# VHH binders against c4kar8: the designs that were tried, part 172

Target 1, 263 residues: c4kar8
Amino acid sequence: MAELSTPSPASPAPLDGGRGDELEKFTLRGARQILQLLQDLITHRGLITAHTGGGHSFMTAVLKVDEERGRVVLDPSPDPQANRRALAAPRLTCVTQLDGIRIQFPLVGLGEGQDKGRPALFAPLPAEMLRLQRREFYRLQVPLAHELSCLLKAEDLARKPVEVSARVIDIGAGGVAVVVPTGAAEFVIGGTLPACRLALPDGEPIELDLEVRNLNRQTQRNGTEQLRVGLRFAALPRAADTRIQRYIFKTERALNAKARGGL

## First folded at step 11 (VHH)

Design w4 (framework vhh_7yz9_2)
Fold by ESMFold2-Fast, scan of step 11:
Structure w4 (fold): chain B 263 residues (1-263), chain A 124 residues (1-124)
Amino acid sequence: as target 1 above (263 residues)
Amino acid sequence: QWQLVESGGGLVQAGGSLRLSCTASGFTVSDNYMGWYRQTAGNEREWVAFIDWGGYTTYADSVKGRFTISRDNAKNTVYLQMNSLKPEDTAVYYCAADLSTWGSEFSPSEYDYWGQGTPVTVSS
């Protein structure tokens, strides 16, 4: 009788102690490894999303690493409010990627000052960095030239249907991140957006259902604020999966070739 | 559904102790940056304490040495142990999650998810 159990609706994920062990495998704690990785971020012009809490983040970059003083120098936001939030925050959670490999690290003790006469933010070197070299964590940063978009079927403040064309900023096996103007639509975490259309360069738009997984108000390097929405592919068809993977692989190869031949 | 449920607030005399609890549903506390904030009438929310995925803790200067943030991974719960309470600690206390996911299948981004708030009143 009880040969099998029927899957129930997705319940909240239970706590898994093995999760911490998995992350520890990817944690860099050696001072030399940390310095090398930060220098690689400088060399490859890696943009960093610095999360300040309160659903806020800003775009920054490592300008240099000061080994003698044991600190990193960061590009401040042109938005004074974003800098104020960052300086008031007990820590920043910094997220970036190199060649599709996800990199995360904390910065504690942020201060402000000047570097060579220009405004800068300073923080002690992180004691640890995560380097998540796994396929399931891989996200392709979508080139702006591709003008990749997703037409979202969402709701406005009054719960009326609205269609929003959102720019796709990254894409992976499990989903996409998009940006929308603040106020363009209301999103509910865990909500499903049905029949959205993902436009890839190689054919007709892909129709798919997207689940809202995260939201962040992000201050761009030009000082403007936008809403970043993380969206999970719900029940991705095999044909759509193949097309998405093809786009990712082709774009990754082109970016890798450009990086090797570039200056 | 993602939620934070707070408990443990109440009325206490100066010098007393309280332990606040925050139980998460829909996500794992050990994978996220978890914190406590407090708010007094007419003021913005003020950070109190944070704990990250590695168990590293940070505290506001006003509570350092008196408050302890901790996590029970088996119960998916984060705690704030408040000792040597002062009238100035009177506030509504909020649990918050930074959902920057260090092992999510998705691109990392955050949103602050907040509990409903738990009132704490310290009498002089």
Scores: ipSAE 0.000, ipTM 0.184, lowest interface PAE 11.2, mean pLDDT 77

Design w40 (framework vhh_7yz9_2)
Fold by ESMFold2-Fast, scan of step 11:
Structure w40 (fold): chain B 263 residues (1-263), chain A 124 residues (1-124)
Amino acid sequence: as target 1 above (263 residues)
Amino acid sequence: QWQLVESGGGLVQAGGSLRLSCTASGFTVSDEYMGWYRQTAGNEREWVAFIDSGGYTTYADSVKGRFTISRDNAKNTVYLQMNSLKPEDTAVYYCAADLSTWGSEFSPSEYDYWGQGTPVTVSS
């Protein structure tokens, strides 16, 4: 009676990612590195979208790597048609993310069988894997009227703890950029700011750990220096991720409607 | 406080070896995408080798099998070991860190951090 909630498949991202030459520096071809990356996907239980062509895909995961037989073992789809389509495809294009980093690889020669008595799909190890950390094409510029802020837990020049309320100037799925007065705190690129609080509309502040990625000192018109800090979400709870994406989506729609002179 | 300090460049004979070092301060190299680029007079910077935050490495076709990029997390240093050097490897070598908020750009950007460059001359 109850239809199980089936998530809609994600719209396929461009599989090209630009010119081949531009992707070369992110393409892994060493057997050891390919094995290590596949093991990382297993360890983190990464969900993989496997594209079978013709606009079709299914969700899978790497269950194990069989180094002796030179193959990967994949979780089959609960939909038998998806599995038949995958087996008929000349190639699968597998796309996943590991800590916000896009991972893409081809699988050729897919077969079916069993692993420890359970149905499984098998494929030879890929000859190459793309490991790509790409900046998002879209960053929401936060409207000043929203007064979005993030309370940062940092240190001063004497390494004493300080709290700084920073204005959020842009926000994406992977992080925020904030501005603080120069000298308000000392930031070290790669340093972690624990238990910071991101204030979004429609709820309580989100407590999260932020990693300092970029620092840029900017002189304002009035001669006052301002520090722009790029901050990455070190580990983002699913509920927090949903709230951030919802805020971005709603704000983008409102801005687009206003720009169009719409209703 | 970010800083990239390059060392190890110099004059070497064809077929010889040289190791370049790039020591970072103000951030941790294991958390970042780190690369080596080179530039000859009148040409744009050419990507040579890359190591990402997971420790995975990639190389330009011109140096595959001869150059090795690595890092020492305890020393916060990235190395480029150059073997079987050719006169065509003569260039100024640059260390770079990609510190963009949401990831790297495919090309150098204003958010990439660069070292000062270290010259390498390979005599025939």
Scores: ipSAE 0.000, ipTM 0.384, lowest interface PAE 11.4, mean pLDDT 77

Design w41 (framework vhh_7yz9_2)
Fold by ESMFold2-Fast, scan of step 11:
Formats: sequence, structure tokens, C-alpha cells
Structure w41 (fold): chain B 263 residues (1-263), chain A 124 residues (1-124)
Amino acid sequence: as target 1 above (263 residues)
Amino acid sequence: QWQLVESGGGLVQAGGSLRLSCTASGFTVSDNYMGWYRQTAGNEREWVAFIDSGGYTTYADSVKGRFTISRDNAKNTVYLQMNSLKPEDTAVYYCARDLSTWGSEFSPSEYDYWGQGTPVTVSS
């Protein structure tokens, strides 16, 4: 498989070691471009999910770019444990979205200190940033009002079947991210969840096979933790693909209209 | 097609030094994020040291000040210089190209680990 592949627990699918090189078209390396993009994130108050590794992340934001010292200033978490994990991490993988475009960048060498008497996190300016202007990389942040859910067919800690209703927080052409209630189920990266049911606003739930791609305990800006599970559509029937894409398109159009002051 | 080959492990007494090597083929180490990880029996793999495309280095607190990660671009090789070794450093050491920087949804795992590993045993 030349495309993105997923490992099973017993027999991992073949990996494509050259995948990183395919992203070169979307990589910004110019210092002025990087500074401008970081400033745009400040101006638009863009929320950033900072992945600290080990299945953990926290919600942050760029507060300031210090061009003289060549560093960014980040909003620390109200959870001291999330900040401790971030400081211990080899790298933060920062993911955000600006004007419907996925933006992703690494921060290495995170430190802590004060900015104008307030606690802050500091990191050197990233040497590169991804700006992914392709539909396949787009993730719709699902409006809370839509109450989008996915009924997961999973296993508990004793490997017994369990059904878990999970809230869908984002959705794209390749999968969904969901929030799972604490202790409700056991997930293994590369594991397959068969016959799950995705409830879209229009029509009957869509039956899908989902593959676990990532697990993440994310500390929210209010200090609470959520278990977030990234799920790939393992096999997507054409009718389901069409319904999902239609939902994404119509919802992003409605959100864009609302953000501009609405119709 | 790409490959990572680790070497340089062995037996050493506490307080001694070892230098591990990781030679890459099929891609250029200077253009990539490279790391060293270690694993002991019964435990998950632990990150040790990291070097990015710009040459910036980061270390786990347990090895900071004792270990140094570096690269030789001409040889397409990443090194881990291990000084003041402790019995607690006994592990199998793995070299990895870290793809997680560019998004977990495009990778089947948080880290894709390559190479056979090289064992390091530190006697007391």
C-alpha cells in the first residue's frame, strides 16, 4: 500500500517511509512567512492543540512573537500537570486551523518563565510550518449544536464487547475525532472497531468500520481533561462518503456565513 | 526505499562511555527529525534525545548533561555519545525518523520506529 496505511495489533500494514517528503510542497521555511503566519494566529486568536507525546495534548495559543529573541510566547495550561508534560516533551506538535486551512508546526526547546509578570511558555521560532491547502487535509470542527455522535463498537478492559456513544469533535474526508467518556472502553492504536454508527443530522446513521489512529488526553483551557480518539474510515462506501462530504461542505459554508455576521 | 542501521552498543562499566551510530539510507538525516529511544524489558519505549532539521537538540531529563546527539551529514549518520553511564541506562537503543511532527492522522502510529536496535549493558 503506497497510500497512508494503518497497523493492526498483530500484523502492521506496510509503512511508507517517504511520506514526510510529500509534504514539502506545503512547507513554509522563509523567516518572514513564518513570522507573518504566527502573527496571523495571534490576530485571529487561533486555538492551538499542542501534542506533547505519550498520548497527551493541551489547548494553547500564541500570545506573542519575540522577533528580537527569536521565540514564541505561548499561553500555559491552568493544569500544572499539562505544563509539566509540555516542558518534559522533546517537541510540541502544534495543530491549528486558519481560514479553513490546516496549519501544523513543531516547537522544540520549550521553557517556562514570565511575560509581563504572568506565567508563560517560551520556545524558539519554528524553522518550518505546514500550510495544508488540500481538501483531503481539511477537518471540520463540528458545531456543538449539531450534537454529532458516533456509536462505537469497542471492548472494555476485560475484552468484552461494549457500545459507547462518543461525541464527534471534528470530521474530514478520512476520518473523525471523538471524545470518549472516561473508562468507557479500551482502545489500541491500529485496532479496528467494526460496524460503528455515525449519526449525521440528515437521515439514518451511517454504518462504518473505524480504525484507531491516535489516542490523546487533551487538557482543555478550563483545566479539564478529555480522552480524544482519532478514527480513520477503514472502508467507506460511496454513499456514505457522499453524505459525509455533503455534511462537511454545507456546515463549513454555514459557519463561514455566521462568522461574517450571518445571513 | 529507506533504512536505519544502529551500531556501537555493548558492555561497559558504570561511569564509562559508549558512542552509538545510526546510518540512514534512502533519505537525508539533515532534512529530517531524528531521535534515539530506548526500551527495557517490561517497559514501553522511552525517548532519549532528538535532533531536528535545523540542528537543534533536546534531551530527556534522565540523560541531560550526560548524553549528546549529533550528526555527520557527509556520512548520513546520527550519533549518540553516552558519558557517565549508569546501570539504569541498560536498554536496547533504537534510532528513529520521527514523522509525528507533521500530523498523527497521516501516520499509523505516534512514532514509526525503524532499525533492529543496539543493546547497551552497564554493569555496576
Scores: ipSAE 0.006, ipTM 0.285, lowest interface PAE 9.4, mean pLDDT 78

Design w42 (framework vhh_7yz9_2)
Fold by ESMFold2-Fast, scan of step 11:
Structure w42 (fold): chain B 263 residues (1-263), chain A 124 residues (1-124)
Amino acid sequence: as target 1 above (263 residues)
Amino acid sequence: QWQLVESGGGLVQAGGSLRLSCTASGFTVSDNYMGWYRQTAGNEREWVAFIDSGGYTTYADSVKGRFTISRDNAKNTVYLQMNSLKPEDTAVYYCAAELSTWGSEFSPSEYDYWGQGTPVTVSS
């Protein structure tokens, strides 16, 4: 429907429950479509960030879809606290990306048990999944081997200036997500970090201003907790934008070629 | 900036009722997940109720049938109506907002804002 308003990339959008009629175009409700998408996440070993509320999340994955019992089987966290938060949460919001497509779905009624003798989390199959086929939502997952970092100009707990070297975990046309050690600095959503330095391969660090867009404490699959900070490029000189876009394009092509056995 | 301001707590006798209010500024309550949590001395914070953007509500088993979460979109306020209060409901109650973003940073992420808490004491 051409009359439907799609969410703006610059605007916050509601979660995909209830009154998300404007997201209907991107919502999958067919049982076969939902099953196929979950199977694709299994096949690609897609990592899922499961948001449990309270600024907390943990890394999980779909291990199995049990069609007969109408359940999805998830990899539990090795951190018992993360699993307790998940089980106590009224809803998990699961977010992942597959082939440049943003995928989000709710899970309600999470339980724990065992699958083939291994600890597992179980939830009913989601009644709907959101699949945003828009390139502006694309984030390149930065290969660990690239050791990409951003030097952040922030404030500590006493509001004194501090410089924090943060690992870049994903990058897109509009910003980066970084991991900072817990307690290394304080961040406020909407705050600006001036004169930060993004270290890309093949040149001098890029100096730029970053705006804090989101904060999340994420429990990793190894049980460690990290602070994830989403940062928007407040302004980019044309040369900086070109270098960032070229890095994204070059890396994506190399990853795609490697996945296909090398072109 | 985004802010949550809570009110309505106080002292009440067992079997009585209280209504807590949570007014948001800087964002719209109808666009977000809104919830109530409570914390007793020496225990971790536990969830009580939530309402999503579509108006779907969920309650902890300990409060089902006694508490009702609702919102007034015109006042940008979320309420927790607490009926048939018990001494075990004595706690500091917190309002929380879970904000969803699709495009502000090209990453769908959640951030939770919290109110300062409002104390509720139920006398036996």
Scores: ipSAE 0.000, ipTM 0.177, lowest interface PAE 12.0, mean pLDDT 77

Design w43 (framework vhh_7yz9_2)
Fold by ESMFold2-Fast, scan of step 11:
Structure w43 (fold): chain B 263 residues (1-263), chain A 124 residues (1-124)
Amino acid sequence: as target 1 above (263 residues)
Amino acid sequence: QWQLVESGGGLVQAGGSLRLSCTASGFTVSDNYMGWYRQTAGNEREWVAFIDSGGYTTYADSVKGRFTISRDNAKNTVYLQMNSLKPEDTAVYYCAADYSTWGSEFSPSEYDYWGQGTPVTVSS
C-alpha cells in the first residue's frame, strides 16, 4: 500500500518528477498544441511564476510566440537581480493556471535581448507542457477583496514562539500558499506548524495543523520580493475540508459568473 | 447519476481500423477530462488516450500516431479512432470520466466514472 510522495497541489512549487508515468497522460507534445496553449496564455494574460532554482522565482508573462524563430518572448522582471538569476539558471520551471487548470513547462536556453525596442527574455519553444485538469491540482487564486488570512504558529530566528498573520494568496484541496512579512518567522521544509487558524469570510476561523512544503522568494511585477510559503493540510477534519471546498467552489463560481457578465 | 455507454468493439484483422464510441449521460463531456484505457488478461488497466475540457489530447507511446481521440459535443460522445491495429492492441477498452473542473457542480470528493468496457480482438 506504499505510495509515492508528491508536493502539495496547493503549493506554488513545481510538481516533482517523482510522478513520472502518472504525469505522462497530462503531458502535451507536438508543436501545434504547444503553440495553441502558449497563445491561450497570451490571450488570457496569464501570469507565470518562473522558478529559477535555489528557492527563487519571479513573475512573468508570455508576450509573444515567435513561430519563425521557434521561441517564446517573456516579460523581464523590473528587478535586474531576478533577471540575472534567470539567465544563469540551466532551466526555468514555469507554473501558471488557466481556467482553473494548472499548467507547467520547462524553458531551457534563456537569453536576453529586445523585442520591438523593449527589453525581453527569449527561450526556445518547450518540447512539452503539462496541463493538469484534475481537482487535486486546482488552486483558487484568492481575491484580494476577501482578505483571507492564516494566523501561523511559528518560531523566530531565536527559536522563540511567534504568531504571524499571513495573507493567503491561493488555496486548494491540499493546502494554502501564504505571503509572510519579511523577518517575521523562520520556516523549515517538512516542519509542522500546529494549531494555525485559517479565517474564511463566513464563520469561525478553522484550526489547522500545517506542514511546510516549500519556500520561495518571488519577485513581483513591481520589483519587490515576497516570501511565499506553501503549506499542506497535515490533518484536516471532514467539516473543515467541506468548508474549504465550499469556499473554493463558491468563489470560483462567482468569478466565472462575473467574467460572463452575469453579476 | 453519471453514466458512460461504450460501443464499437469487435474482431478486426491486423492493419485494420475500428472506432470506439463513449456516450455520456448526466454530465457534459466538454466540461470534464475523458480518457480511454485498456486492460489485457493478467495486467492492470493502462491509459491509452486522454482529452480535456479545452480539447487538448495526449496519447500513450504505444498508440501515438495510430489512435486519435476526439469528441462531438452535440452528441455528448467521445471517440477513439484506432488505425493500423496490431495483435498487441487486443484488450477490453474502457471509457472513463473524471469531475476535474470546478463550476459545473459541487462535490466534496473526486470520482472516476467507468464504462462497462468493450472488447477488441485483433487477428494476425
Scores: ipSAE 0.459, ipTM 0.759, lowest interface PAE 2.2, mean pLDDT 84
Fold by OpenDDE, second read of step 12:
Structure w43 (fold): chain B 263 residues (1-263), chain A 124 residues (1-124)
Amino acid sequence: as target 1 above (263 residues)
Amino acid sequence: QWQLVESGGGLVQAGGSLRLSCTASGFTVSDNYMGWYRQTAGNEREWVAFIDSGGYTTYADSVKGRFTISRDNAKNTVYLQMNSLKPEDTAVYYCAADYSTWGSEFSPSEYDYWGQGTPVTVSS
């Protein structure tokens, strides 16, 4: 009479698993990854908002990563009171952005000292860093000087075909945002605009189909209303994709160089 | 800092109604693209409803005619009125915001900011 051991009911997976799992994919715990990300913050001179609790924060930056000692060096606040709060806090929550991606990491065991004769804050390397890359596509804010435009083939309120020249305000691998005068055309979310023409600085306009994804009506400070239209690339030829990516890369590089004082 | 806080979730009987709230801080809801998503365990987030800055609303077919997205600009809050609830509507509901202008309404990965979610359980 073999006693059939009734399989113990699998403990219900804690409901916290779903939130945890979603954040887990964005959480870096590898020492090399953490060091690289911190180094990237240094390279880009990323400003960090350090939260000390109680609604208090100060601006700082990573000045150095000391791998030998396993610590990060931070720029102290010019406000002595902020530094005191930071040192008294059991945990510092650091928030920053790199390449449009939100980064968050905790620091514990904060101390003060000197780095190369200058006042500095020190903390052990974070055990984890959250890099919230939620978007599939990077969106480049188009410099006004580039004068990117998109000729939209749309319909007016009477469903008559109209062509609208729209200024491109942002661009990514997946689409563009444009600004049009209010009333220039009727846009329907989910609608397709066929055979539109995107003008890039590097050559002839790109013909492409665009899908209307969202609409954002804005009133300018001067009282003028404008419509921002979000447009997804519905059908993008490979050659066009390459040109768009090249433009984004080139522009981003130029902007970063300028930000570093190189231009 | 942009923050979204959902509330109003809970247990409701089939055929009942519930109103979810999403309070924003650090930005103005009327100036952004706002959406509701829902997620069940083991599944991807699915879009439920959206409201653009112009106040235009869009709904998933599964909730059309039953759910209403709205906003109170004075309270900087977005709402989801859920009527005629079904057991299939059981999920964690999330509020999302997009400060950008394209690609967001049908893809959770394109939204910039999310709330923590509020659970909704519809009993038979």
Scores: ipSAE 0.031, ipTM 0.526, lowest interface PAE 3.7, mean pLDDT 84

Design w44 (framework vhh_7yz9_2)
Fold by ESMFold2-Fast, scan of step 11:
Structure w44 (fold): chain B 263 residues (1-263), chain A 124 residues (1-124)
Amino acid sequence: as target 1 above (263 residues)
Amino acid sequence: QWQLVESGGGLVQAGGSLRLSCTASGFTVSDNYMGWYRQTAGNEREWVAFIDSGGYTTYADSVKGRFTISRDNAKNTVYLQMNSLKPEDTAVYYCAADFSTWGSEFSPSEYDYWGQGTPVTVSS
């Protein structure tokens, strides 16, 4: 159960590699493969969540790969404090997704400067990148138009029960990631939130128990900060599992049809 | 209910030694960025030492060469060995966990989990 954790780029908890040997087969160490993957991130304009430690991250993107100097150029945050945290961090863990595949890599030795007269962050090319080609790591990014929400039963700072409506930003077989309003509740990693209600289209809300797996304060590209909470399905009835899978499948097909229609 | 429990604090004479322990419940210390911070009344928490998931360690300049951070994976415990203690080391010491892979020398409020703190008093 614990091994079915499904991390997401929209609410990414980095995989620490605590399963060592299992991740080795997904680890790219060839310079050519690393360069190609970084170029693919540029081509697809892939948004990257860069974790700076202490439960903080910011949104960035690879602007270019400087093969001659052996470095990547990253888009800095509009929030100066996020950039200061990044520069102070011994390492960044970068998490993104391409074609439903989770990609994760470290950057060490981050510096700041300018690229073509614009502020930029620089780092040496990573020595390794994870490319996790497993369906269990797939997360559907929830369209904003769906207004998907989950009513959480949590505690405030005084340990009093509180109900919080949180926006669902991604969903997979093992859980959801949500955005929690600032100051709404206290979350404890490993804590269980009983009898939460997930509001899917086409039916009554699904009542389920959720386990808190990660907490992240993410600085958005507009400079605002969000608390993102990763939640695992603790006890999922078969009927609820079926409804969640149908929602994922139906939404994925609709997004694919829209893309093929040129919308 | 995931918790960090500190122990080993107390009163010690200048030049003496103490070993602080931090035992984790509900998560594994070897998979996480673990740090020690200290705080005096009315001040923000000051970073002291960290150890990352790979076992690499970093120390604040004020304690470098005197303090050693380590872990015992079998006991799920992180230690801070404090040698050559000075009166200026007097503080409440906190263990902290970051589940994101690493922490930093930045704001202490950014760590995912904190212990209750253990007081250390160094007499002159």
Scores: ipSAE 0.000, ipTM 0.122, lowest interface PAE 16.0, mean pLDDT 77

Design w45 (framework vhh_7yz9_2)
Fold by ESMFold2-Fast, scan of step 11:
Structure w45 (fold): chain B 263 residues (1-263), chain A 124 residues (1-124)
Amino acid sequence: as target 1 above (263 residues)
Amino acid sequence: QWQLVESGGGLVQAGGSLRLSCTASGFTVSDNYMGWYRQTAGNEREWVAFIDSGGYTTYADSVKGRFTISRDNAKNTVYLQMNSLKPEDTAVYYCAADESTWGSEFSPSEYDYWGQGTPVTVSS
């Protein structure tokens, strides 16, 4: 009996093309399914992180699908610089989540214009969309009310040790994504942050080592920039892993119960 | 516990059609990643088609446009409609439930749930 191949864990950043062959079974290429998925993103008001390259991204959303013209219409950033970066990019990699399922798709040929008198970005419909319903790719978007934080042990510009309290914006089996205040610390991709402390609701902070996997300067819907840091769990003890997974499970169940009308 | 029972295999002429059925017990097919795999003697099992909890479907290039995966939630059954069959489609077909969905993180299983297989022979 052969077991199903498990895809590599996803960071908050886009999955790389080296896993294209293994991701084929999760890739939608039917025009009808692509249109339906884009419409689901509109209906659920899904926020999309559009990666423009060079460690930059901005928050957007699908405003509509123009099937007759074969294009998607996106909400532009209120930051003109973010829009200029997007228009100059040869490709946008769009990453979002719908009901806990990771969705990723490319947009090529981005242009700007007007939609019913309002500024808009547009691109041809994607030929493919990745839809990953696997635990290792699941990222719980942390409810703001939980005030989840991680105390990072890092270095400042002068290489002096600093402790930075960072807000956790998403969490999964393999790591967390955090928001770091501008100028608070320096991060090196592949660097290890030892003895960081993850504060979950109910109980003592979890002490863990984190590896920096990606850095992204993200322009928010209000036009401000923030540094998002993707951090991987390094050698996580089983007890800590169980507690993190229980937090994810309980929070997801509470969100699902609300979505199902209080079931 | 979870069980999958396949049916609908058999002998068919090239260009013909067959519909395979996979009935689940102990769990709901609409809540899980469900798929069809096939295996020929001496080779590893290869993926054929997937359907996920949202009803989205994917297909291996070798069967795309010829095979259709679907489900009947009332019967708790997943189907594989096979059209324009070719001799190279000859294999034992297996139904599988992928328990690696976000809802099964605490499930005590190292394996996907598999059926016993149903043979399909396509004559030239």
Scores: ipSAE 0.114, ipTM 0.593, lowest interface PAE 5.8, mean pLDDT 81

Design w46 (framework vhh_7yz9_2)
Fold by ESMFold2-Fast, scan of step 11:
Structure w46 (fold): chain B 263 residues (1-263), chain A 124 residues (1-124)
Amino acid sequence: as target 1 above (263 residues)
Amino acid sequence: QWQLVESGGGLVQAGGSLRLSCTASGFTVSDNYMGWYRQTAGNEREWVAFIDSGGYTTYADSVKGRFTISRDNAKNTVYLQMNSLKPEDTAVYYCAADTSTWGSEFSPSEYDYWGQGTPVTVSS
């Protein structure tokens, strides 16, 4: 036997309504599968958003997998406060994408130390990794070259209407995530932003209503903080849906073609 | 207005089982990340279990193998099935909602909405 064996954690009962069968096919519990997926994240230099609580996250990456010690080694934040929040958290919720497929896994028992004389974060190998292959969970990471923006109709601290141009960082069938300049506007989770304008390449901006679903102050790999806002399409006309899907598929194909065109 | 109402708490003997329910009003459970927390007098709230919009679950080490979080979307309700209960599980249990729509969730320790709490007492 050439492979290390790790005991599986206790398996919860299947979800009511038969959904347990669907989720089990997306849940990786085998040591080999988990190690392979972590290695794929290393190989593709996948950026991971690690949620630490209180609407905070930081950008990290898997630097290596220490199979013998049963640990992953993570890139620490250059912001010491982000690292302190991570170490104090009961767990990290790690979210990333590989080829547009959402990957999510928990890390519990985070510690700090050094790897090859450099600061590093350590955690036991996750017992489970979720790989959601459903299109409803697919998000296209928007290429910076596309300069994709959304003009948001929001309110400032004085409750006065403001228009904020926000950079779109990811887009999917259900919504977009945007970066908003600090102090530009106030957002209320569950609030609706009417008549926003999504500027896609090739054509006029799409007018749509957006619902604020999440807010996150994310510490970037350069140590700066940005406000990320998750926005759901509250009412999406058929023509807008078609154009958004066309943009996603066209961009995905172009990115895949460029990746395959190089050695 | 978003509301969470817990039920199912009570007195139970060590080694017994209990199921807590959390019914949401004003929002849909399946659109949000849901968690259970517990609190004993003089201590901070302790995270217990978490379920995301996709049904992925995680548990605190103290309850792994004994507790199961689940949901019934038709009833807009989240459950915590507690087995092999110990006196140390005695606490007020709270359900909580994280408003993340896509699974870019906040840590379970920092949820946006909380229920009023349901007491659980485990006796030897």
Scores: ipSAE 0.000, ipTM 0.180, lowest interface PAE 12.5, mean pLDDT 77

